# Designs tried in a protein design chat: VHH binders against C4-dicarboxylate transport sensor protein DctS (dctS). Part 1

No score or structure here was measured in a lab: all are predicted.

Target 1, 216 residues: C4-dicarboxylate transport sensor protein DctS (dctS), of Rhodobacter capsulatus (Rhodopseudomonas capsulata) (p37739r437to652)
Amino acid sequence: TLAHELNQPLAAIASYAAGGLNLFDQPEPNLTMLRQAFEKMGAQARRAGLVIRRVQDFVKKRTPQLAALDLSEVLAEALSITAPVAREHRVKLASLIEGRIPGVQADRILIEQVLVNLIRNGVEAMAEGPRTGDDLTVRLARAGAAVTIEVMDRGPGISDAVAASLFDPFTSTKSEGMGMGLNICRSIVEMHHGSLSHGPRAGGGTVFTVTLPVPQ
Structure headers, positions and changes below count from the first letter of each chain, unless a header shows other numbers; antibody chains are not in Kabat numbers.
F, E and O stand for the ipSAE by ESMFold2-Fast, ESMFold2 and OpenDDE, each averaged over both directions (binder to target, target to binder). V2 = 0.75 x the mean of E and O + 0.25 x the DockQ between their complexes.
Where letters were taken out, [cut] stands.
Atom coordinates printed by the task and the answers are left out, and those that the model quotes come from them; centres of patches stay.

## First folded at step 1 (VHH)

Design b1 (framework vhh_h_nbbcii10_fgla)
Fold by ESMFold2-Fast, scan of step 1:
Structure b1 (fold): chain B 216 residues (1-216), chain A 124 residues (1-124)
Amino acid sequence: as target 1 above (216 residues)
Amino acid sequence: QVQLVESGGGLVQPGGSLRLSCAASGFTFSYDSTYALGWFRQAPGQGLEAVAAISSSGGLTYYADSVKGRFTISRDNSKNTLYLQMNSLRAEDTAVYYCAAGYDWLSPEGFDYWGQGTLVTVSS
């Protein structure tokens, strides 16, 4: 299974780290064996990265099925899909739809998955770290020639150091794997001639902003 | 607990057809099913490959380019079962096929539940 393919290199990394610490605690640490432990950890990390990259290539090879979409309907569906996970972590999901939202040319399934990924990542951030509130709010609004979708959590926020590597496919956040989903979301949004960005939320937390162009 | 059980694998001649089934227990499919569903395969000496997926909203489907036009993914909520209809089978389709379910079908991490796999062999 995929889980077995990923768990094997991750377990090996943990094992080499434990072995390296044992060597380090010796009266005269064997530096050659310590170096070998770090080299083996690096090799296993690269192996895990290759497994992840193979699955990501499946998404990149799909041709988007563009159609006129009602983003309000897609948002409602994404909130429904993520409701069980939010309830499990005691997160209150809310939505704000401001004014009339024009249709956009987009692949319904791909955009739905972007919203599901961003909402899940927000819920996990709130579950793991200190919270500044209990709500995760998704705002949908028109801004000039674009429609914006803002996924706003009340988690611990993102430091400048973490922000620099947030969309890097091989960088893990504290909860593990959150960065992988964000990289895929960015690729999907860019395929739709949009953008995905993030910033601090007023009152604490993070805002992830998806911008999609309005047909001219 | 959630369990996925594959069936329908076996030996088939090139150009033949086969239908795989994935029976789900521990949760119920519906129009509003929260689970995305998909099929993955691993050929001898190869890595894991995504074959097909169907979203939780149930409408559009994804297919790998290698199977597009030959394979069809479908789900029957009344039978709580996922299907993969495989037509015009080739030797290159020989693999262990896995059924998977989760919330995020575009990420490997999104497939939280996996079956044990069923072997499909295409040869004369």
Scores: ipSAE 0.000, ipTM 0.196, lowest interface PAE 14.3, mean pLDDT 76

Design b2 (framework vhh_h_nbbcii10_fgla)
Fold by ESMFold2-Fast, scan of step 1:
Formats: structure tokens, C-alpha cells, sequence
Structure b2 (fold): chain B 216 residues (1-216), chain A 124 residues (1-124)
């Protein structure tokens, strides 16, 4: 629920703020830890902001609505939100925008959440398993009547056994787990008349591909 | 005055387990739904690190990446107690562990209550 979604980042912010205050009272404050605490607070504040914005949009509009969306701007915001977790896991975030990307009709908050979830899942896959490299790259390109967003990690890849259950609801007990998050991402993308698929990345890792239709 | 008291710390070998408890007393503080509760730790020569937090509802939790999958935070409001179950302990988990209670105000700014700390030493 909304309360659960909001309580998580607020509890984290409070925890980092309390920790930061205690660091200030130390005879020799650790500035690196203090910086990390503020970076984590910033990420959680952005998460709380997205939840609040969704509530404001729901109350004001009674229902979220599609609007013309610049995917390059949304990608930049998603990379900003995920940068702290990528740094903690020593993952290099990169973006590659190929040519002019046309606007799409989409809900900004929902598409940003899809990108954040896919990037975070890629970072976690690289952190927890064997790596084939240190970059996570997001590619934007036009492919005919669609725009494609490819989230490419250098993690261990997806086995045939895992692939069979990848989109099963509740395959992961983690609130941030790939199984549950991917199911939600696919639902969001499909409500935008797009598709979410996956495949192996050249050189090792996984590619998650989001396709969204270009307005005609 | 609200007081938090940690217990359950001690010496344990790598791979072992410990369960920390945090009991609240004083005033109207009762681990009610108004509080988010958490555990912090401070290793020798290091700053304070957030370990785990649990929302007032008990449904939402946070864990530091270093402890995710090994530690479990829980609360029992009927016993006015917060717990941290620590499994698969490593030498790097050696620290003083602190309990904290944070109440959110109307403007979402927290109010903090802290315990005195309990020492956990992981050594062969």
C-alpha cells in the first residue's frame, strides 16, 4: 500500500539523519561516511517524492493520465536516483542515446519507476553474482514505429530455469527482488501498449528491453 | 523521559548467531504505530552505520547491503520490544549496536530516542 511505500524511505531518511548527527558529535567526524549518509538520504527523499507526486496526481486528476514524454529526461532522472546504489556496488552507470528519440505517450512517474527498477535490478545482479564487466548501460534508440530502452548489465545472466519463473508473482520474497519487480514493470509497460523482454548481452550479462509505441 | 535499553550482545565465533533486544520504558512510549524503529552500529575507529529499520506498521523494512539476507529486524508491540536476529556473523560485524526510535512529526521531521548500546564481538 501507499503507507508502506512511503514509510520505507521515511524510516531510512530518519535513520541516516540520526546517524549523521551522531557523526557530527564525534571528535574526528568521518566525512566520507557523512557524505554517503547524505547521498542515501537524497535517494530516499527522491523515492518519497515520487510516491507523494503519485498521490497528488491521483487526488487532483482522480486517475493518472498519459502525456507526451521525453525519455531522455526520464532516463537522466532514473540514473540520478540509482547512482548512489551503483557507486556502493562499484557499478559504472552509462547511457547511450542513438539519434533523435521521438516523444512517447506515457505516464512519467510510472515509466521512471520502471527504469529505476530495471537499473536497480541490474546493479544488484552484478553485486551478488559473478561479473563479466563493470558497466551497466542504458540505450535509447528508435526501431521503426517504436522506441526501445535497453538496460544492459554485466551480471551472471539468466538461466533457463530462472527464465521460466522470471515473471511469476511472488517468486522472490524480497520487496526489491527481481521476480516481483519485473512483474510490475511488465504490467506498467503493457498498459502503455509496449512490451518488456529479456535476452543475453553480447560479451556476457543480461539485456532487458522495453519497447514503447511512437504516436502516429 | 523515554529510555531504550539494548541487550543480547556478547562474544561469538564467525558463523554464529545472536539475537539483540531493545526494550522501551517511560512516558507514553510503547513501540506504538507512531514510531519507526531501527538498529545502528559503530565499529572501532568507524562512524555510525544504519543496519536495519522497521516501519510502524511492521510491514516495511530496510537493511544495509552488508547485512541483507543475514539479519532480520522484527518488533513485538505487546512486549514493547524490538529485535535484531543476526545470523552468519562475520568479523566485520564487530561493533557497538544501538537501538533508535524515531517519531515523525506533522512536517515529517523526526524526533529521536537512542539507547546506550550493546557490544557485539565476532572473533575466533
Amino acid sequence: as target 1 above (216 residues)
Amino acid sequence: QVQLVESGGGLVQPGGSLRLSCAASGGTFDYSSSYSLGWFRQAPGQGLEAVAAIASSGGSTYYADSVKGRFTISRDNSKNTLYLQMNSLRAEDTAVYYCAAVRYGEDLFPYDYWGQGTLVTVSS
Scores: ipSAE 0.000, ipTM 0.076, lowest interface PAE 20.3, mean pLDDT 73

Design b3 (framework vhh_h_nbbcii10_fgla)
Fold by ESMFold2-Fast, scan of step 1:
Structure b3 (fold): chain B 216 residues (1-216), chain A 123 residues (1-123)
Amino acid sequence: as target 1 above (216 residues)
Amino acid sequence: QVQLVESGGGLVQPGGSLRLSCAASGFTYSEYSTYALGWFRQAPGQGLEAVAAISGMGGSTYYADSVKGRFTISRDNSKNTLYLQMNSLRAEDTAVYYCARDHLYGSWEFDYWGQGTLVTVSS
């Protein structure tokens, strides 16, 4: 069972910790054995992580169900869903729809969740770090043969070092959940033959751009 | 301190009904409603199977073919609680049931899991 597979490495960690404490209580602690105990604890923690990843890898993923989608309606719903969390963190949500937006062929559920995830990530970035302003603006516009959705926050921005690994599912950061969510968003957008990119926002912050093709 | 706790499991006869609950803590009401949630199960000697999933505000749901028409997933965001109503239970539904938080509805990338609750369907 999942519980059994997770309990094994967790019990091993507890056992090595108890053994380590016994070594500390000896008149002359064996530092080599203590180091080995910590190394084994680290290995068991990695094993627990692999168990979780294996479970996720064996779960069936949704196949996109493409249909004509009005992105302005999906954006309105995503803003409605995220408005309470934005208000709680004193973030002002705004939307800007520039011109006539053509329909796109997309899975409504998946695109809505991409928008919710990007807006939530922007709100969290503004809550956790220094902010350059209080607004999070989502812009919807047509750019040539594509429609673009820009989620623009006023958070601390993304350094070049972090940017290089932002979509890497194996990146180890204190913001691991955010990185994982962005990778999922990228995968969903790419399933729709689009792209997800990021860049600096004028005046400070980050812009995440979702590009979706216009039906030809 | 995000935590999910399942309840409502037990022994039930074939054809019976059972309602599972998953209580979330460490979330604000507003934060809870932005996450998708799902139910998974693991039968004895088998791997983990996705059972049902629901979007943040409940507008979209998924069901595995094996439970479609018999199980209903729902959520009450005012109480930070997820439910699974299980009707017409079969011996094959015997499993440990887990609730989990999804980063994105339909992505199946779950980051927080409950401890599980055992459901046994037996005469």
Scores: ipSAE 0.011, ipTM 0.446, lowest interface PAE 8.7, mean pLDDT 79

Design b4 (framework vhh_h_nbbcii10_fgla)
Fold by ESMFold2-Fast, scan of step 1:
Structure b4 (fold): chain B 216 residues (1-216), chain A 125 residues (1-125)
Amino acid sequence: as target 1 above (216 residues)
Amino acid sequence: QVQLVESGGGLVQPGGSLRLSCAASGFSFSDSYSYSLGWFRQAPGQGLEAVAAISSMGGYTYYADSVKGRFTISRDNSKNTLYLQMNSLRAEDTAVYYCAKEGYLPTDSYYFDYWGQGTLVTVSS
């Protein structure tokens, strides 16, 4: 998996760093071995970058695989993937599934990426700015001819100025890449004949809403 | 092999109109939505400027402030072609226009993986 492939070079970097520190603390450090440790750390960092690029390239070249999809399963997987980063930033993840959620015609991998990106964005918003609470809640519900997925954070909210440029592919107000991430999520949802919108959360924070049509 | 080929450039009077086309080969607009498409331009002695971009299915469009209200980006997935309709042209629109295909996943910077060879648009008498 990606986790195993990425953990290999990261574990190697940690190992070389620990060995280098141990070597550095000697009365007369061996500079040749220390240089070797730094060179190996650099090589492993480049390897990690290639693994990430290969995953990006795979998704980028993917032909959409539309099939009947259980959104509850995909949500559970997205929450599992994002749990470590939420824990690191002291964010409590919760899910609410309201009633029976019908299947939708969707590409599992692409919709999972949308959920992971929206949850990560919420966690980062809560970590970086003032927060109005410590929960991030994802709600699944049926609304007429559509299923809605609401990702609700307790971050500082989105100002009108930020909202105006939020989906602009050539600008970012949070950091480079974050604006691009939302624009890509919007494109994926659009391909599924859905919509991606945002608004204020009751009690403070932001709600990102993904709407997907229910087939017949 | 992925290839983008621009056409439709030429000489036009100020206030006139032009339609640029970008024909894609090596990938299909309808078979893969992993890419956003856009137009960039470079005027003589100036840097590259983003002009317009269009989402995978054409539901969302983005324009530079300098062209908003005058230019319209569109796509025809059945013809595998991207268009830029340019109205109310000004001398400042004189540039080589490039078609580009964008990467799909979030990154630290936006990027376009493949670029065409460009088509020259001259707005002058």
Scores: ipSAE 0.005, ipTM 0.305, lowest interface PAE 10.8, mean pLDDT 76

Design b5 (framework vhh_h_nbbcii10_fgla)
Fold by ESMFold2-Fast, scan of step 1:
Structure b5 (fold): chain B 216 residues (1-216), chain A 122 residues (1-122)
Amino acid sequence: as target 1 above (216 residues)
Amino acid sequence: QVQLVESGGGLVQPGGSLRLSCAASGGTFSYTESYALGWFRQAPGQGLEAVAAITGSGDSTYYADSVKGRFTISRDNSKNTLYLQMNSLRAEDTAVYYCATLRDYGYEPSYWGQGTLVTVSS
């Protein structure tokens, strides 16, 4: 994950800085070792920059093309794409469309990727830990001047993943590289003048809420 | 506005023990399953280091390798209080300790208060 890949070089930089300061404060500082500490810090800073550039390149590959988008169609497509992985993990995908959903100004490809990633993450969360049910439901509704997309899983909640992410850069079991993480999803949604948030699901699990403004 | 407040720090000899507490002030604070809670520390001249984390449900705990077997993170839901039991303290554990809520995957933790200073020295 992005967090894990960034935490590695940042932790290394902090370590080399502490070691370098310790060397600097000695009566006869070993300037060769001090120089090596700074060179290693520079290398780790460049590594962190490459990770950030990978994220930026992924987003920039898709120049946002905002157009009137039918979210019901995009949801149907995202559910179709994720159905095989849901079936493999014995997760029942459901959708609930509440009322008439107005069109939003959005980039179809980018929003579809957000939905696919959120649904896939929910399925994987339900596969890995204790679950409170076997349904993953995506709800579309209008809330005032916005449309909300709620991806609701029955997994153990994201607190476990968040807690684990602080301590082990190797906790990720995904063979793919950075992939489309929640940070990229949030960036895409914010690019559309929306927001991405999460909270507990009634009865157990997590709700991820994507909010997109209604054209006025 | 709710603020998390750390307490329990102090001066202790190597091999000693301390229990740190993190409590809500300015209102009732309820821990949720979608939020993890953690302890972080900052030693003199160093950056922040994650020490321990506990899930909102309390079922899973995680520790930095440097403290495994010596520190225990726990919470009391009835008191909305997070604890860090620190045993077999070493000079390298000297730091200001902070508690934080871990709201989201990949977001930086929110820190509250000035922390609590732990000094391990003879």
Scores: ipSAE 0.021, ipTM 0.498, lowest interface PAE 7.3, mean pLDDT 76

Design b6 (framework vhh_h_nbbcii10_fgla)
Fold by ESMFold2-Fast, scan of step 1:
Structure b6 (fold): chain B 216 residues (1-216), chain A 124 residues (1-124)
Amino acid sequence: as target 1 above (216 residues)
Amino acid sequence: QVQLVESGGGLVQPGGSLRLSCAASGFTFYDYSTYSLGWFRQAPGQGLEAVAAISGSGELTYYADSVKGRFTISRDNSKNTLYLQMNSLRAEDTAVYYCAAGTEFWSGYHLDYWGQGTLVTVSS
């Protein structure tokens, strides 16, 4: 799996970093071993980057199988897939479909993976940090010439500093996380001529917004 | 416009040496300090084989087992040129050699830019 392939080099980096720190703490640090630790960390970072690159290339090389897509059905399926992990972390999943949602031309499999990944990320954010509530709500609505999907969590939020690196492969990957990273989600959404953005949620937490164009 | 141009290929006898060069234009190796640079080859009827790679910093190098100890990869950022020093050449080293550049986290398969190739023939 991708998670296993990525966790291996990340675990190795953590191990070499810990070993390097132990060497620094010695009265006479072994500089040769310290250099080797840094060289091995660099090699493992490259390995991790290659794993991310392969996943990005896989998404890029896939020709989207565009078809009329009912986003409410895809949302229901994504919620079903993520329900077990939400229950494990005491997160209450909710959906809000506002008004009539027009069909969009999209690749069902790719859009489903985007929704699953965003919902899992929200659940994990609520598991890892302080919460402002127990709900994760996905809102589906029409906004002008587009349909918006808002994944709203009650996690600790995202600082301006963290936001700058949010789509960095290492920042989007968690040891307990599965599925595709946020950078892949952005690529998928942009392939559909949409956008992926984020912002603060009223009352605390984060909102990830997927915007997809309505056929004109 | 980005371009990689190989040179230095030719006919050489077994046991001989050749030095391949790859000149970059449209970008600088300082701009590519985050890029790994490498050499690939394709023999007739064979697939592409990664031969050697060097990191953007120049600190890390990779060599295929078939060339380890015989080939040396190096870069000169001031001349915007990548080199492959090939020693103790064997008949099985006969191939078209390609220069390639990719992101720092490249391991040889996901390269952004490729040269046109230069032919190396090892025969008496």
Scores: ipSAE 0.000, ipTM 0.083, lowest interface PAE 19.5, mean pLDDT 74

Design b7 (framework vhh_h_nbbcii10_fgla; at its last look DockQ between E and O 0.05; V2 from the best seeds 0.00; counts 0 for: pae E 15.2 > 2, unsure alone 60.3 < 65, placed apart)
Fold by ESMFold2, look of step 2:
Structure b7 (fold): chain B 216 residues (1-216), chain A 122 residues (1-122)
Amino acid sequence: as target 1 above (216 residues)
Amino acid sequence: QVQLVESGGGLVQPGGSLRLSCAASGFTESYSSRYALGWFRQAPGQGLEAVAAISTSGGSTYYADSVKGRFTISRDNSKNTLYLQMNSLRAEDTAVYYCAAPYSDLEGYAYWGQGTLVTVSS
């Protein structure tokens, strides 16, 4: 999983940083070993970057392989994948599955990654500004001939001035091509004949809504 | 409350210079440690255009081709302030200029100031 593949280099970086600080604090620090600690940290940072880039490339180049998909299972996996970042920022992840949710025709891998990215986006927003609560809730419901997936955060919200640019490539690539931007999420959802939209959450925050058609 | 406040706009002759400032406040974490910052502009009847961006540390910068070599972005993390030095101004630089900060460190920009008007006219 993405979480497992990133935890390895992050743990290695933490280990080399601790070892490097111990060396630095010695009365006569061994500069050769200090340099090696920094080199190892750099190598692990590049390894983490390659993991993220492979995921981005896979998603961008993938033709959707549509099959009957249980969205409740995909949501559960997405919540599991994002739980560490939510815990780090003291965000409570919750789901609300309303009634019977029919299967949809979708590519499990692509939809899972859309949900992971939207949830991470909401968690980070709640970490970085004033928040109106600690909960990020994903609601799954049927709306007529469609299923909706609402990712609802309690962050500061999105200003009207930037709303049209949310899917701009410049807006979506601030971390050197790492991660999955909202423009890629929208493209994936549209390849599934759905839509990705946003709006204010009642009581504060933002709702991102994925709408997917239900087969007749 | 997150606030970004631009200042330093005004009327200037072609070929002149102007320096814009953006004061930032209300972030729950250090503004200086989390965010790439950017300047955007909107000319009358046009959409938003990215002008320049600067990394969290200030070591990496980006410029639109239309302003490269003429504009310089910088930041003072001790004052939570972003700057745009605008030299060799042209009529096409006339716009409302906005500073911006990201919604999260995964995505682009979600926090925007009220804007400051720059008019380049003879």
Scores: ipSAE 0.000, ipTM 0.157, lowest interface PAE 15.2, mean pLDDT 75
Fold by OpenDDE, look of step 2:
Structure b7 (fold): chain B 216 residues (1-216), chain A 122 residues (1-122)
Amino acid sequence: as target 1 above (216 residues)
Amino acid sequence: QVQLVESGGGLVQPGGSLRLSCAASGFTESYSSRYALGWFRQAPGQGLEAVAAISTSGGSTYYADSVKGRFTISRDNSKNTLYLQMNSLRAEDTAVYYCAAPYSDLEGYAYWGQGTLVTVSS
């Protein structure tokens, strides 16, 4: 996992630091060993940085090719590719398209990734916790000069404590997760001059709302 | 580091068959058991299209309407490999095919392969 990949070099850094401190506390510190410890720390830090960059690069590598995008098509694809996972967890996927949806200027791949991630997160929330229902519904609607995509799950909701750090990197309610997913989603959406927010769903669950501007 | 490496692409005649493979590495066993895998394709001048997807257990699959009955997605978790059996290939199937793990929980990163070119031409 990403967490593991990051924790390894970080742990190594900590270990070398501890070792270095021990060496430093010796009556006659071995400067050669100290140097090596610092060099190794540096190497591990660089490694950790590379891991992070790789993740970021996946997001950044694509100079966002902004083009006129039909979000209904993107939504359909996102729902399709998440359907197997949803079925496995006995989640019913639904979509609601309200009214005529204008095109947005967006990168199709990146927006699709955001939707897939949000849908997946919703499905997992429903699978791992108490459910208030069996449906995950995605609503697409126009809101003035913007388009909104609401991913609505029937999971246990998000506590205030979790909400405070929901978009923070390296925080997760999952044992294996670092919480980078939502942060990346937010970054992608913000790159499109939009916003990502969350709130409670009526009847139980969580709503993640992606807002994207409509070209004037 | 998570890597997805596609193979099996190439030139085939219409009506022919190909089997694509995607070797997934860098995933923990736990990850492999949690996340779906899928195949995407991009034809020249076209957008990215979802071709097929398979759940973690392999018990649930998705196929694009255009490939239903012709393509079969499968996975071997013991080998961390995803497969796409492509039968009755058509010219319109010509595309770069990508293996992807687009799903993520709160840790959430999508992973994509480099792609493999499939050309269907007489």
Scores: ipSAE 0.021, ipTM 0.343, lowest interface PAE 6.2, mean pLDDT 82
Fold by ESMFold2-Fast, scan of step 1:
Structure b7 (fold): chain B 216 residues (1-216), chain A 122 residues (1-122)
Amino acid sequence: as target 1 above (216 residues)
Amino acid sequence: QVQLVESGGGLVQPGGSLRLSCAASGFTESYSSRYALGWFRQAPGQGLEAVAAISTSGGSTYYADSVKGRFTISRDNSKNTLYLQMNSLRAEDTAVYYCAAPYSDLEGYAYWGQGTLVTVSS
């Protein structure tokens, strides 16, 4: 099984760590053996990384069908799925589509996930912190050679301290809502040759911006 | 740690049917409403193969050519559960089946579990 392939190097790391700790507890630790334990742990961590990369390659291969995608349709579906949680938290969802939006080459399933995640994160930010308003607006517009999707909330905004760790998977989040899925959203968007960024919203709150290239 | 737990596998005769389930464990009721979900399988001696995927809303699906027309993926977001209805099973469908969110963090998700074994044999 895949779990067996991943658990083998992880069990080895745990074993070397236990052995290393036992050596540290001795009155005169054998530093040569400690170095060897750390070197072996590093090698096994690298092996685990290779297994994960192979699985990630198969996940990427699941999206063989990049197709012309109508972002307006995907946005409508994302708003529909997030409407119940928005109502629960008394957030008013709105969309604004500026002009004619060209189709983009994208995986519909993954882009819908990105939009749902960003909208839910905005709603949860507004529920947990001070609000500057009750609306969450998603704006869709063409900007030169790209289409932009802006998810604009009225939450407390992102402090410099939070911004430094926003995409860090190992940093404990104060709220699981704010940090959850953002690293995955960035990876999905980058797979589509786009970018994910954030900034302050005029009047208070945060704007998360997804850019996707237009076909030439 | 968040886990997606597979169930419903077993031994079945060629031409038979099975329904697999995948339930989120150690996570909130909103898990399924955040992520696209899919089924993957690994047959003995083979690599991991993507089988089917479903969008967050359930409005879009993907199927591998090997299962198209025989398998149906569906979801119930209120129950945090993903399903795979497998009809007209063949010996080649024998595999361990895993559920996962594509591009999710694999450390805490379905790939850490044992999956559910499906054996198609006379």
Scores: ipSAE 0.293, ipTM 0.675, lowest interface PAE 3.6, mean pLDDT 78
ESMFold2 (binder alone), look of step 2: mean pLDDT 76; pTM 0.774

Design b8 (framework vhh_h_nbbcii10_fgla)
Fold by ESMFold2-Fast, scan of step 1:
Structure b8 (fold): chain B 216 residues (1-216), chain A 124 residues (1-124)
Amino acid sequence: as target 1 above (216 residues)
Amino acid sequence: QVQLVESGGGLVQPGGSLRLSCAASGGSFSHYDSYALGWFRQAPGQGLEAVAAISGSGGRTYYADSVKGRFTISRDNSKNTLYLQMNSLRAEDTAVYYCARSLYEGDTWAFDIWGQGTLVTVSS
């Protein structure tokens, strides 16, 4: 998964940074080891960038492998993938499937990445700031000629200023992956002739809505 | 390995103009247009300051408040070259100017490849 491939170099960077700081705190810092720590951090940052660019290139240059997709099955898999990070942050993952959900024409791997990214972002938002509850709920429903996937967190919400620039490439994000993850999600959803939007959640928090067309 | 090489620095009088260039060379710089690029400067005795940045497509630009209206950043993706047009130069613009490439397109600025710098001196 994108998350797994990206989290590996990011975790490595954090480890090398911590090691470098420990060296700085020594009575006489070992400059050779400090240089090596910086070099390793640079290498891992480049690897993370290449992973992101590979996903962007795949989305932009390759035709999605569209097939009839059972969104309930993909959602179950995305929740399974994100369960460990949710557990770590004491977030209760829930799903709500309303009525019969028709199949959509979509690329399973790309839609799974969208769901994993949105759920992970919601969990991280709840971990960072004040939360209004402990659940992150994903709702799957039909709305007219479309299927909607709503990822609903209980985090601090999105300010009007942040909302205006959420997909802005120069917006500072609270996590290294948040802004880039949302841009990738939007690109994937748009490739599927859908849309990605957000709004406030009743009772506090944020709702990210993915809309995908129902085949005619 | 890809290298960034700055050029165009030199001595200019206050009120003058300079155009800096940053050329990418060495190996394959595939998808040059996928990377954000920026200009940074370091004045004598001061820290590194971001001056301007431009998105991969060239559609989005950033400028430090100190240079807005005077500097213009642009890029030529067909030539793998970044530019900084500096007008109405002031003594406080004296610095070593560096170009840098971001590992991430857009809003996560992790600059991993830096040039060696080019000196700009604004004085009589």
Scores: ipSAE 0.000, ipTM 0.111, lowest interface PAE 17.2, mean pLDDT 74

